# VH-VL binders against Isomaltosyltransferase (ctsY), part 8

Target 1, 124 residues: Isomaltosyltransferase (ctsY), of Sporosarcina globispora (Bacillus globisporus) (q8rqv0r968to1091)
Amino acid sequence: VEYEAEFGVQSGVSTNTNHAGYTGTGFVDGFETLGDNVAFDVSVKAAGTYTMKVRYSSGAGNGSRAIYVNNTKVTDLALPQTTSWDTWGTATFSVSLSTGLNTVKVSYDGTSSLGINFDNIAIV

## First folded at step 19 (VH-VL)

Design a5 (from a2 with heavy chain G108A M109F)
Fold by ESMFold2, look of step 22:
Structure a5 (fold): chain C 124 residues (1-124), chain A 122 residues (1-122), chain B 109 residues (1-109)
Amino acid sequence: as target 1 above (124 residues)
Amino acid sequence: EVQLVESGGGLVQPGRSLRLSCAASGFTFDDYAIHWVRLAPGKGLEWVSGISWDSGSIGYADSVKGRFTISRDNAKNSLYLQMNSLRAEDTALYYCAKDRWYRKDSYAFDVWGQGTTVTVSS
Amino acid sequence: QSVVTQPPSASGSLGQSVTISCTGTSSDVGGYNYVSWYQQHPGKAPKLMIFYVSKRPSGVPDRFSGSKSGNTASLTVSGLQAEDEADYYCSSYAGSNLVFGGGTKLTVL
């Protein structure tokens, strides 16, 4: 299931459209201040390990974002440099989710780096 | 301290050329987009031109397109504006301004120089 | 290229609030979140007061706030002080250009 960043709950960030190649109706940028984030309500039928994919652009270099599940930080996800701000990459990692509703956040915290353009997440 | 210093302004006749320079210090120049913005007497601020950190993206206001050329020399921490075919309406105080974001455009300028005056008059 | 409109003047008494508008189109103020506000005192360079619609740089008092609704961005100065008397300019990304408003002269009465 794919969750567009522009339809997540945005804190300190906003949707823009000035770079091509996003899915849906836009992408999110403006990650600058600690705690800036996009949150998603992710529902799964069974507790277990899922694959999370983050679609992003990182034209300034190798970026990173903290991933939170139910307000607990689970990783600092590397976001390798993309060729430009108009090209997109996908970063993938395994995440443990509880049965039912989980809050998943893509966040800029003290271990995060660089601005990014954030397009969506997918949970599979 | 973070600083931008413009130079090269002066009094010139219409149709002539000037070259403005902007010297940067106190920050890593090649990590930021830099812009020229002008203030005309009795008018407001007008964006003139901008150049990305790596010169890969360059923009010009329609009023100067084809006449002005922006460039940068990252080794010298310097920004330039070659102004050809000058007109009376180009008379202004020209500022050099730094974009706030690291290798990403915010289009918000957190550091400005004091400006250099260009007067185009017969 | 896009242009944005500001009132040419605004005024308020010490301690009051003043709001300055910046009206553009869906191709600039309404279409993007790259809106900034600058304060300029006579003979001085512009100073960034607000960026990204509503974010405040470090060192700018929290009585300066920014917002946007539709094609109109607003700068609100609360708790007005004498030193707030200055020219104020908005700017917006406009696709291939950056556009400034015409400026607003704020007078503190």
Scores: ipSAE 0.618, ipTM 0.899, lowest interface PAE 1.7, mean pLDDT 93
Fold by OpenDDE, look of step 20:
Structure a5 (fold): chain C 124 residues (1-124), chain A 122 residues (1-122), chain B 109 residues (1-109)
Amino acid sequence: as target 1 above (124 residues)
Amino acid sequence: EVQLVESGGGLVQPGRSLRLSCAASGFTFDDYAIHWVRLAPGKGLEWVSGISWDSGSIGYADSVKGRFTISRDNAKNSLYLQMNSLRAEDTALYYCAKDRWYRKDSYAFDVWGQGTTVTVSS
Amino acid sequence: QSVVTQPPSASGSLGQSVTISCTGTSSDVGGYNYVSWYQQHPGKAPKLMIFYVSKRPSGVPDRFSGSKSGNTASLTVSGLQAEDEADYYCSSYAGSNLVFGGGTKLTVL
């Protein structure tokens, strides 16, 4: 299941469409400042370990974002540089989710780096 | 200190040409888009032209398209504006302005020069 | 080329709040969140006050805030101070170029 970043609960970020290749209706832009985040309500039928994919563009260099699940930081996700801002990459990691509703937050915290464009997440 | 310094302004007659320069210092010039913005007497700010960090993307305002040419020399930390077929309405204070985002257009200019005055009059 | 409209003037008393509008179209202000605001004092270069609609550069007081609804962006200056008297310009990405509003002269009474 994919969750478009432009439909997430946003804090400190913007949404735009001026780069090609995004999914949905746009992408999150201005994701570059401490405290910026996008949160998603993710529901799963059973507790367990899932695969989470983050689709992003990072034309300026190697970025990173902190991933929080239910207000607990689970990882610092590396977002390797993409060829351009019109080129999108996918970062993948394992995440533990509880039965039912989870809040997944992609955040720029003190360990994060660079502004990126954020397109979507997928839970597999 | 991050700084932009414009030069090349002057008084010219309509139809003549003028070349503006902008010298950058205090930051990695080739990592940022740079723009020209002008302020005509009694008018507001007007975006003139912009060029991406690698010169891969260039834009012009409709009012100057076909007459002005923006370019940059990253080795010299310099931005240029070749202005041909100058008109009276090109009279303005011309600023160069740095985009705030590293190797991305944010269309927000965080550093401006002091400007150089161009006066087009017969 | 897109036209973005600002009121030519605005005024407020010391300590009060003033809001300056920046109205464009779905092809610029309404279409993108690349809206910036600049403050310009006489004889000085413009200063970036807001970018990405509502974000403040470091050093800009939090009494400056930005928002957008539809095709209209707004700059709000709260707790007006004498030094806030200046010209204010909005700008917006417009698909292929950048456009500035006509500017607003803010007078502090």
Scores: ipSAE 0.260, ipTM 0.804, lowest interface PAE 2.6, mean pLDDT 94
Fold by ESMFold2, look of step 19:
Structure a5 (fold): chain C 124 residues (1-124), chain A 122 residues (1-122), chain B 109 residues (1-109)
Amino acid sequence: as target 1 above (124 residues)
Amino acid sequence: EVQLVESGGGLVQPGRSLRLSCAASGFTFDDYAIHWVRLAPGKGLEWVSGISWDSGSIGYADSVKGRFTISRDNAKNSLYLQMNSLRAEDTALYYCAKDRWYRKDSYAFDVWGQGTTVTVSS
Amino acid sequence: QSVVTQPPSASGSLGQSVTISCTGTSSDVGGYNYVSWYQQHPGKAPKLMIFYVSKRPSGVPDRFSGSKSGNTASLTVSGLQAEDEADYYCSSYAGSNLVFGGGTKLTVL
């Protein structure tokens, strides 16, 4: 199941379209201030370990974003450099989710680095 | 101190050429896009040209396309504007300006030089 | 190239608020979130006051705020002080280039 960043709840960030290759209607950038984030309501039928995929562009270097689930930080996700701001990568990690509704955030916090273009997440 | 210093302005006749330079200090020059912006009497600020940190993206205002060439020398921490076929309407104070985001375009300029004056008159 | 329009002048009394508009099209102000505002005092270089529509650089007081609706961006200066008398320019990404508005001379009465 895919969740487009431009339809998440955006805090301190905004949708733009000035780089090709995004899914949906745009991508999100503007990560600069601590606490800038996109939040998603993710519902799963059973508690367990799921694979989370983050589609992104990181043309400036090896970036990172903090991932929160239900207001608890679960990882600092590495976002390896992409060839350019017009190319996209996918970062993958395992996440534990509770039965029913979970709030998942992709956030710029004190351990995060670089600007990125953020396209979507997938939970599988 | 983060600083940009322009030079190379002067008085020239129409049809002649000038080359402007902008020397950067106090920051890693090759991590930022740099732009030329000019201020003319009665016209206000006008974006002239911009170049990305790696020279991979270059833009020009329509008013200068085909006459002006932007370039950078990251080894010398310097930005250049080659201005050919100068016209009276190119008379302005020319600033160089730094984009605020690290190796990403914000199109917001957080550091400016004090400018160098170009006067095109017969 | 896109054209963005600002009023040539604006005024307000000490302590009041003033709003300066920056009107473009769906291909610039309305189409992207790369809108900035600059303050320029006579004989000085421009100073970035607002970027990314509504973000303030460090050191810019919070009485300066930015917003946009449709194709119009706005700079609001609240609690006007004498030092706010200056020229104000907006700028916007325009798909291939960057464009400035014509500038607004703000007079503090």
Scores: ipSAE 0.664, ipTM 0.906, lowest interface PAE 1.5, mean pLDDT 94
Fold by OpenDDE, look of step 19:
Structure a5 (fold): chain C 124 residues (1-124), chain A 122 residues (1-122), chain B 109 residues (1-109)
Amino acid sequence: as target 1 above (124 residues)
Amino acid sequence: EVQLVESGGGLVQPGRSLRLSCAASGFTFDDYAIHWVRLAPGKGLEWVSGISWDSGSIGYADSVKGRFTISRDNAKNSLYLQMNSLRAEDTALYYCAKDRWYRKDSYAFDVWGQGTTVTVSS
Amino acid sequence: QSVVTQPPSASGSLGQSVTISCTGTSSDVGGYNYVSWYQQHPGKAPKLMIFYVSKRPSGVPDRFSGSKSGNTASLTVSGLQAEDEADYYCSSYAGSNLVFGGGTKLTVL
């Protein structure tokens, strides 16, 4: 299941459509400073370990975002540089989710780096 | 310290040409789009022109299209504005301004020079 | 070229809140989230106060806030201080160029 970033709960970011290759109706832009984040309500039928994918563009260099689940930091996700801002990469990691509704937050915190464009997340 | 320093302003007659320069220091110049913005006496800020980090994208205000040419030399950390066919209404303080985002257009300028004055008068 | 309109002047007393509007069209303010606000004191270069409609650069007090509804962006200055007296300009991406509002002179009473 994919969750478009432009439909997430946003803080400190904006949305745009001025780069090609995004999914949905747009992507999250201005994701570059402390406190910036996008949160998603993710519901699963069973508690367990899932695979989460983050689709992003990082034309300026190697970026990084912190991932929080239910207000707990679970990982710092490396976002390698993409060929251009019109090229989108996918970063993948394992995440533990509880039965029912979870809040997954992609955040710029003290360990994060560079502005990126954020397109979507997927839970598989 | 991040700094932009404009130069090249002066007094010229209508129809003449002038070339402005902007010297950048304290940051990686070729990572940012750079713009020219002017302030005419008694008027407000007016965007003049902008050039992306790699010169791949260039824009001009309608008021200067066909007359002004923006360019950059990343090896020299320099921005230029060639102004031809100058008019009285081009009289202004000309700022160079750095875009906020790395190799990306934010259209938000976080660093400005102190400006160089251009006066067009007969 | 797009025309973005600001009130020529605004005023407020110390400690009050003042809102400055920036009205454009669906081709600029209403069409993009590239709306910025600048503060300019006499004889000084402009200072970026807000970008991307509502984001504050580091060092800008949180009493400065930005918002947008439809074709109108707004800068709100809460807890007005004497040092806030300045000219304020909005800017917006306009498809092929950037446009500034006409500027608003903010007077602190």
Scores: ipSAE 0.000, ipTM 0.629, lowest interface PAE 10.4, mean pLDDT 93
Fold by ESMFold2, last read:
Structure a5 (fold): chain C 124 residues (1-124), chain A 122 residues (1-122), chain B 109 residues (1-109)
Amino acid sequence: as target 1 above (124 residues)
Amino acid sequence: EVQLVESGGGLVQPGRSLRLSCAASGFTFDDYAIHWVRLAPGKGLEWVSGISWDSGSIGYADSVKGRFTISRDNAKNSLYLQMNSLRAEDTALYYCAKDRWYRKDSYAFDVWGQGTTVTVSS
Amino acid sequence: QSVVTQPPSASGSLGQSVTISCTGTSSDVGGYNYVSWYQQHPGKAPKLMIFYVSKRPSGVPDRFSGSKSGNTASLTVSGLQAEDEADYYCSSYAGSNLVFGGGTKLTVL
């Protein structure tokens, strides 16, 4: 299931459309200062380990973002440089989710780096 | 100290050419987009042209397209504006200005030079 | 070509607030979140006061704030001080170019 960043709860960031190849109606940028984040309500039928995919563009270099589940940091996700700001990559990791509603947050915190364009997450 | 210094302005007759230069120091020049913006007497600021850090993206205002050419030499930390077929309406103080985002376009300029004056008059 | 409109002048008394508007279209101010505000004193280069609609560069006091609704961006200057008397320009990305407003001369009374 895909969750578009532009429809998440945005803090310190905004949606733009000036780079092609995003899904949905746009992508989130301005994502580069402490506390910037996008939060998603993710509901699963069973507790367990899921695969989370983050679709992004990182034309300036190798970036990173912190991932929080239910207000607990679960990883610093590496976002390898993309060829340009017009190309998109996918970063993947395993995440443990509880039955029902989980708040998943992609955040710029003290261990994060570089500006990125953030398109969506997928939970599989 | 982060600096941009423009040069090459002067008084010229209509139809003539000038080349402006912008020398950058105190930052990694090839990590930032750089733009030309002008301030005309009795008018406001006008964006003229911009070039990305790697020259992969170049833009011109409609008023100068076909007459002006922007370029950069990252080895020399220098930005250039070749201005051909100058007109009276090109009379302005020309600034070079640095985009604030590292290798990303924000279209917000955090460092400006003091400008170089171009006067086009018969 | 995109057109962005500002009032030619604005004024306020010391300690009061003034809001300067920047009205464009859905192809610029309304279509993108690349809106900036610049302050320019006579004989000086422009200074970036607000970028990305509402963010402040380091060293810009929090009495300068930016916002946007629809096709109109706003700069609010609260707690007016004498040094705030200057020209103010907005700018917006417009797809293939950047556009500046015509400028607003702010007078502190």
Scores: ipSAE 0.449, ipTM 0.858, lowest interface PAE 2.5, mean pLDDT 91

## First folded at step 20 (VH-VL; from a5 with heavy chain D31Y W101Y)

Design g4
Fold by OpenDDE, look of step 21:
Structure g4 (fold): chain C 124 residues (1-124), chain A 122 residues (1-122), chain B 109 residues (1-109)
Amino acid sequence: as target 1 above (124 residues)
Amino acid sequence: EVQLVESGGGLVQPGRSLRLSCAASGFTFDYYAIHWVRLAPGKGLEWVSGISWDSGSIGYADSVKGRFTISRDNAKNSLYLQMNSLRAEDTALYYCAKDRYYRKDSYAFDVWGQGTTVTVSS
Amino acid sequence: QSVVTQPPSASGSLGQSVTISCTGTSSDVGGYNYVSWYQQHPGKAPKLMIFYVSKRPSGVPDRFSGSKSGNTASLTVSGLQAEDEADYYCSSYAGSNLVFGGGTKLTVL
């Protein structure tokens, strides 16, 4: 299941379409300031560990975002530099989810770095 | 202190050439796109040209395309605007302006110089 | 070549709220969220007040806010103060160019 970033619950960010290769109707831009975040409602049928993937572009260098699940920080996700802002990479992480509805939030916190473009997040 | 300082303005006749310079200090120059914006007397701001941090992307306003050339020397923390075939309508105060984002276009300029005046008159 | 339109003037009394519009097309203001607002006092360089439609740079009071609907972006200045009297310009990415609005002279009564 794939969730487009532009349809997430957004705080402090914007959306755009000026770079090639995004999925959906656009991507999240302006994701570069403390407190910026995009949250998604993710439902699973069974509790357990799941693999999630973040599709992003980071033409300026190596970035990082914090991942929160149900308001608890679970990891800092490294986002290696992409060839250009028209090139998209995928970062993978494991996360424990509860049965039913979970909130997965991609956030810029004190451990995060650089502005990135955020396209989508998916449960593998 | 983050600063941009323009120079090279002056009075020239139509058809002549002029080269503007912008000296940057107080920030990592080669991390940011830099732009030229002008303010003509009695008019509003007009975007003239922009160049990315690595000179990989360059843009010009239609009004100056083919006549003006933007360039940068990251080793000298300098931005340039070669203006050829100058016209009366090029008369303006020319600002250099720093893009806000690191190695990315935000098209928002958070640092401006005080400008250098270009007057084109016969 | 895109044309972005602002009202030439706006006014408000001290403490009031005033909104300045910036109307473009689907190829600029309506097509991208690269909308910025600048404040310029006489004899001074422009100052960035809003970027990305609604984000404020550090040091800009929260009484300055930005929004966009369709092809029109708006700058709202609440709690109007005397020092807010200035020219205000919107700008937008336009695919290959940057475009500025014609500017709005804001008078504080």
Scores: ipSAE 0.019, ipTM 0.692, lowest interface PAE 5.6, mean pLDDT 93
Fold by ESMFold2, look of step 20:
Structure g4 (fold): chain C 124 residues (1-124), chain A 122 residues (1-122), chain B 109 residues (1-109)
Amino acid sequence: as target 1 above (124 residues)
Amino acid sequence: EVQLVESGGGLVQPGRSLRLSCAASGFTFDYYAIHWVRLAPGKGLEWVSGISWDSGSIGYADSVKGRFTISRDNAKNSLYLQMNSLRAEDTALYYCAKDRYYRKDSYAFDVWGQGTTVTVSS
Amino acid sequence: QSVVTQPPSASGSLGQSVTISCTGTSSDVGGYNYVSWYQQHPGKAPKLMIFYVSKRPSGVPDRFSGSKSGNTASLTVSGLQAEDEADYYCSSYAGSNLVFGGGTKLTVL
């Protein structure tokens, strides 16, 4: 299931459309201040390990964002440089989710780097 | 001390050329997009041109396209504006201005120079 | 190129609030979240007061605030002080270019 960044709960960030190749109606940028994030309500039928995919653009270099599940940081996800701000990559990692509702955040915290364009997440 | 210093302005006749320079210091120049913005008497601020950190993206206002050329030399921490076929309406105070965001355009300018005056008259 | 409109003047008394509008179209102010506000005192370069519609740079007092609704962005200055008397310009990304408003002269009475 895909969750578009522009329809997540945005804190300190904004939706824009000035780079091609996003899905949905836009992408999110403006990750600048510690705590800036996009949050998603993710519901699963069974507790277990799921694959999370983050679609992004990082035209300035190798970036990173912190991933939180239920307000606990689970990783600093590497976002390798893309060839331009109009090209998109996918970063993939395993995430443990509890039965029912989970709050998943893509966040700029003290270990995060660079500006990115954030398009969506997928949980599989 | 973060600084931008413009130079090369002057009084010229219509149809002539000028080259403006902007010298940067106190920050890493090739991290940021840089723009020319002009202030004309009675008309307010007008964006003229912008160039990305690596010169890979360049833009011009319609009023100057084909006549003005923006460039940068990152080894010399310098921005340039070659202004050809000058017209009376190009008379303004020309600023260089730094985009605030590291290698990503935000179109918000946090550092400005003092400006250099260009006067185009017969 | 896109056109963005500001009132040519605004005024308020010390300690009051004033709001300056910046009206564009869906191709600029309404279409993107790259809206900035600049303060310019006579003989000085512009100073960035607001960016990303509503964010303040470090060192800008929180009595300066920005917002937008539809195609109109707003700068609100609360608790007016004498030093707030200046020209104010908005700017917006407009696709392949950047556009400024015509400027508003704010007078503190």
Scores: ipSAE 0.419, ipTM 0.845, lowest interface PAE 3.1, mean pLDDT 92

## First folded at step 21 (VH-VL; from g4 with heavy chain Y101F)

Design j5
Fold by ESMFold2, look of step 21:
Structure j5 (fold): chain C 124 residues (1-124), chain A 122 residues (1-122), chain B 109 residues (1-109)
Amino acid sequence: as target 1 above (124 residues)
Amino acid sequence: EVQLVESGGGLVQPGRSLRLSCAASGFTFDYYAIHWVRLAPGKGLEWVSGISWDSGSIGYADSVKGRFTISRDNAKNSLYLQMNSLRAEDTALYYCAKDRFYRKDSYAFDVWGQGTTVTVSS
Amino acid sequence: QSVVTQPPSASGSLGQSVTISCTGTSSDVGGYNYVSWYQQHPGKAPKLMIFYVSKRPSGVPDRFSGSKSGNTASLTVSGLQAEDEADYYCSSYAGSNLVFGGGTKLTVL
């Protein structure tokens, strides 16, 4: 299941279309202030370990974003440099989710680095 | 105090060259893209060129492409514009301007210098 | 041919509202949210008033607001003050370049 960043709940960030190759109607950028984030309501039928994929662009260097599940930080996800701002990468990690509703956030916090373009997440 | 200070303007004949400099202070220079924007009488503001924080991405307006070269020296907190084959239509007040976003091109310029005047006349 | 058009002039009385338009195409104003507005007083450098269509930098009064519909962005200045008299420029990302509008001279009557 894919969750487009531009349709998540945005705090301190913006939807933009100024780079090619995004899915949906745009991507999110403008991570600038600590606490800026996009939040998603992710519902799963069974508690367990799921694969989370983050589609992003990081044309200026190796970036990172904090991932929160149910308001608990679960990782600082590395977002390796992409060839350009129009080239998209996928960062993948394992995430534990509870049965039913989970709040998943992609956040710029004190351990995060660089600006990035954030396109979507997928939970598998 | 966040500042950008341009220098190197002057009166030159058509076909000659000029090099503009922009000195930055009061912020971390290598966090930001920096741009040249010019103001010509009767024409308003015109974007000229931009360069990313690490010089890895460079852009030029069509009117200057092939004649102008933007560069930066992050160790010296300095931006440069080499202007070759100057024409009368290049006559303007040249500003350097800082992109507001950390290591991302947003084309929103939150700090500007005072400008340096270039006059191209025979 | 990216062309961004502003009215050459606009006016309003103290305390009134004025709206300045910035009309482009789907290849610039309509296609991207990288629209900014700058205020420039005579002899001074431009000042960023609005970015990302509608965001205000710190220190810009909330009397200044921005919006976009289709290929037209708008700057609205409410509660006009004497110091609002200046030139106003919009800018838009245009795919590989940045384009400025021709500027609007705002007169406060």
Scores: ipSAE 0.006, ipTM 0.625, lowest interface PAE 10.8, mean pLDDT 87
Fold by OpenDDE, look of step 24:
Structure j5 (fold): chain C 124 residues (1-124), chain A 122 residues (1-122), chain B 109 residues (1-109)
Amino acid sequence: as target 1 above (124 residues)
Amino acid sequence: EVQLVESGGGLVQPGRSLRLSCAASGFTFDYYAIHWVRLAPGKGLEWVSGISWDSGSIGYADSVKGRFTISRDNAKNSLYLQMNSLRAEDTALYYCAKDRFYRKDSYAFDVWGQGTTVTVSS
Amino acid sequence: QSVVTQPPSASGSLGQSVTISCTGTSSDVGGYNYVSWYQQHPGKAPKLMIFYVSKRPSGVPDRFSGSKSGNTASLTVSGLQAEDEADYYCSSYAGSNLVFGGGTKLTVL
């Protein structure tokens, strides 16, 4: 299941369409300040460990975002530099989810770096 | 300290040419797009031209297209504006302005110079 | 070339809230979320106050806020202070150009 970033619950970010290669109707832009975040409601039928993918662009260098699940930080996700802002990469991480509804939040916190463009997040 | 300093302004007659310079310091110059913005007497701000960090993307306002040429020398931390076929309506205070984001177009300028005055008059 | 329109003047009393509009088209203000706001005092260079429609640079008070609806962006200055008296300009990406509004002179009464 894929969740478009532009449809997530957004705080401190914007959306745009001026770079090629995004999925959906746009991407999250201005994701570069402490406190910025995008949250998604993710439902699973059974508790367990799931693989998730973040699709992003980082034309300026290597970035990083903090992943929070149900308000608990679970990892710092490295977002290696992409060839350009029109090129998109995929970063993968594992996460433990509870039965039913979970909130997965991609955040810029004190351990994060650089502004990136955020396209979507997917549960594999 | 991050700083931009414009120079090259002056009084010229219509049809003449003038070359403006902008000297940057206090930041990694070749990381940022940089622009020229002018303020004519009694008017508002007008975007003139912009150039990306690697000169790969260049834009001009319709009012100066074909007459002005923007360029940069990253080794010298310098921005230039070659102004040809000058008109009275080009009279203005010319600012250079730095884009806010590293190698990303934000179209938001967080650092401005003091400006250099160009006066076109017969 | 796109035309972005601002009211030529606005005013408010100390402590009040004032909103300045920036109206464009679907090719500029309404088409992109690259709207910025600048404050300019007499004899000074412009200062970036808002970018990406609603984001504040570090050091800009939170009493300055930005929003957008349709083809109109807005700058709101709450808790108006004497030093807020200045010219305010909006700007927007416009595909191949950057466009500025005509500017608004904000007077603090």
Scores: ipSAE 0.334, ipTM 0.829, lowest interface PAE 2.0, mean pLDDT 95

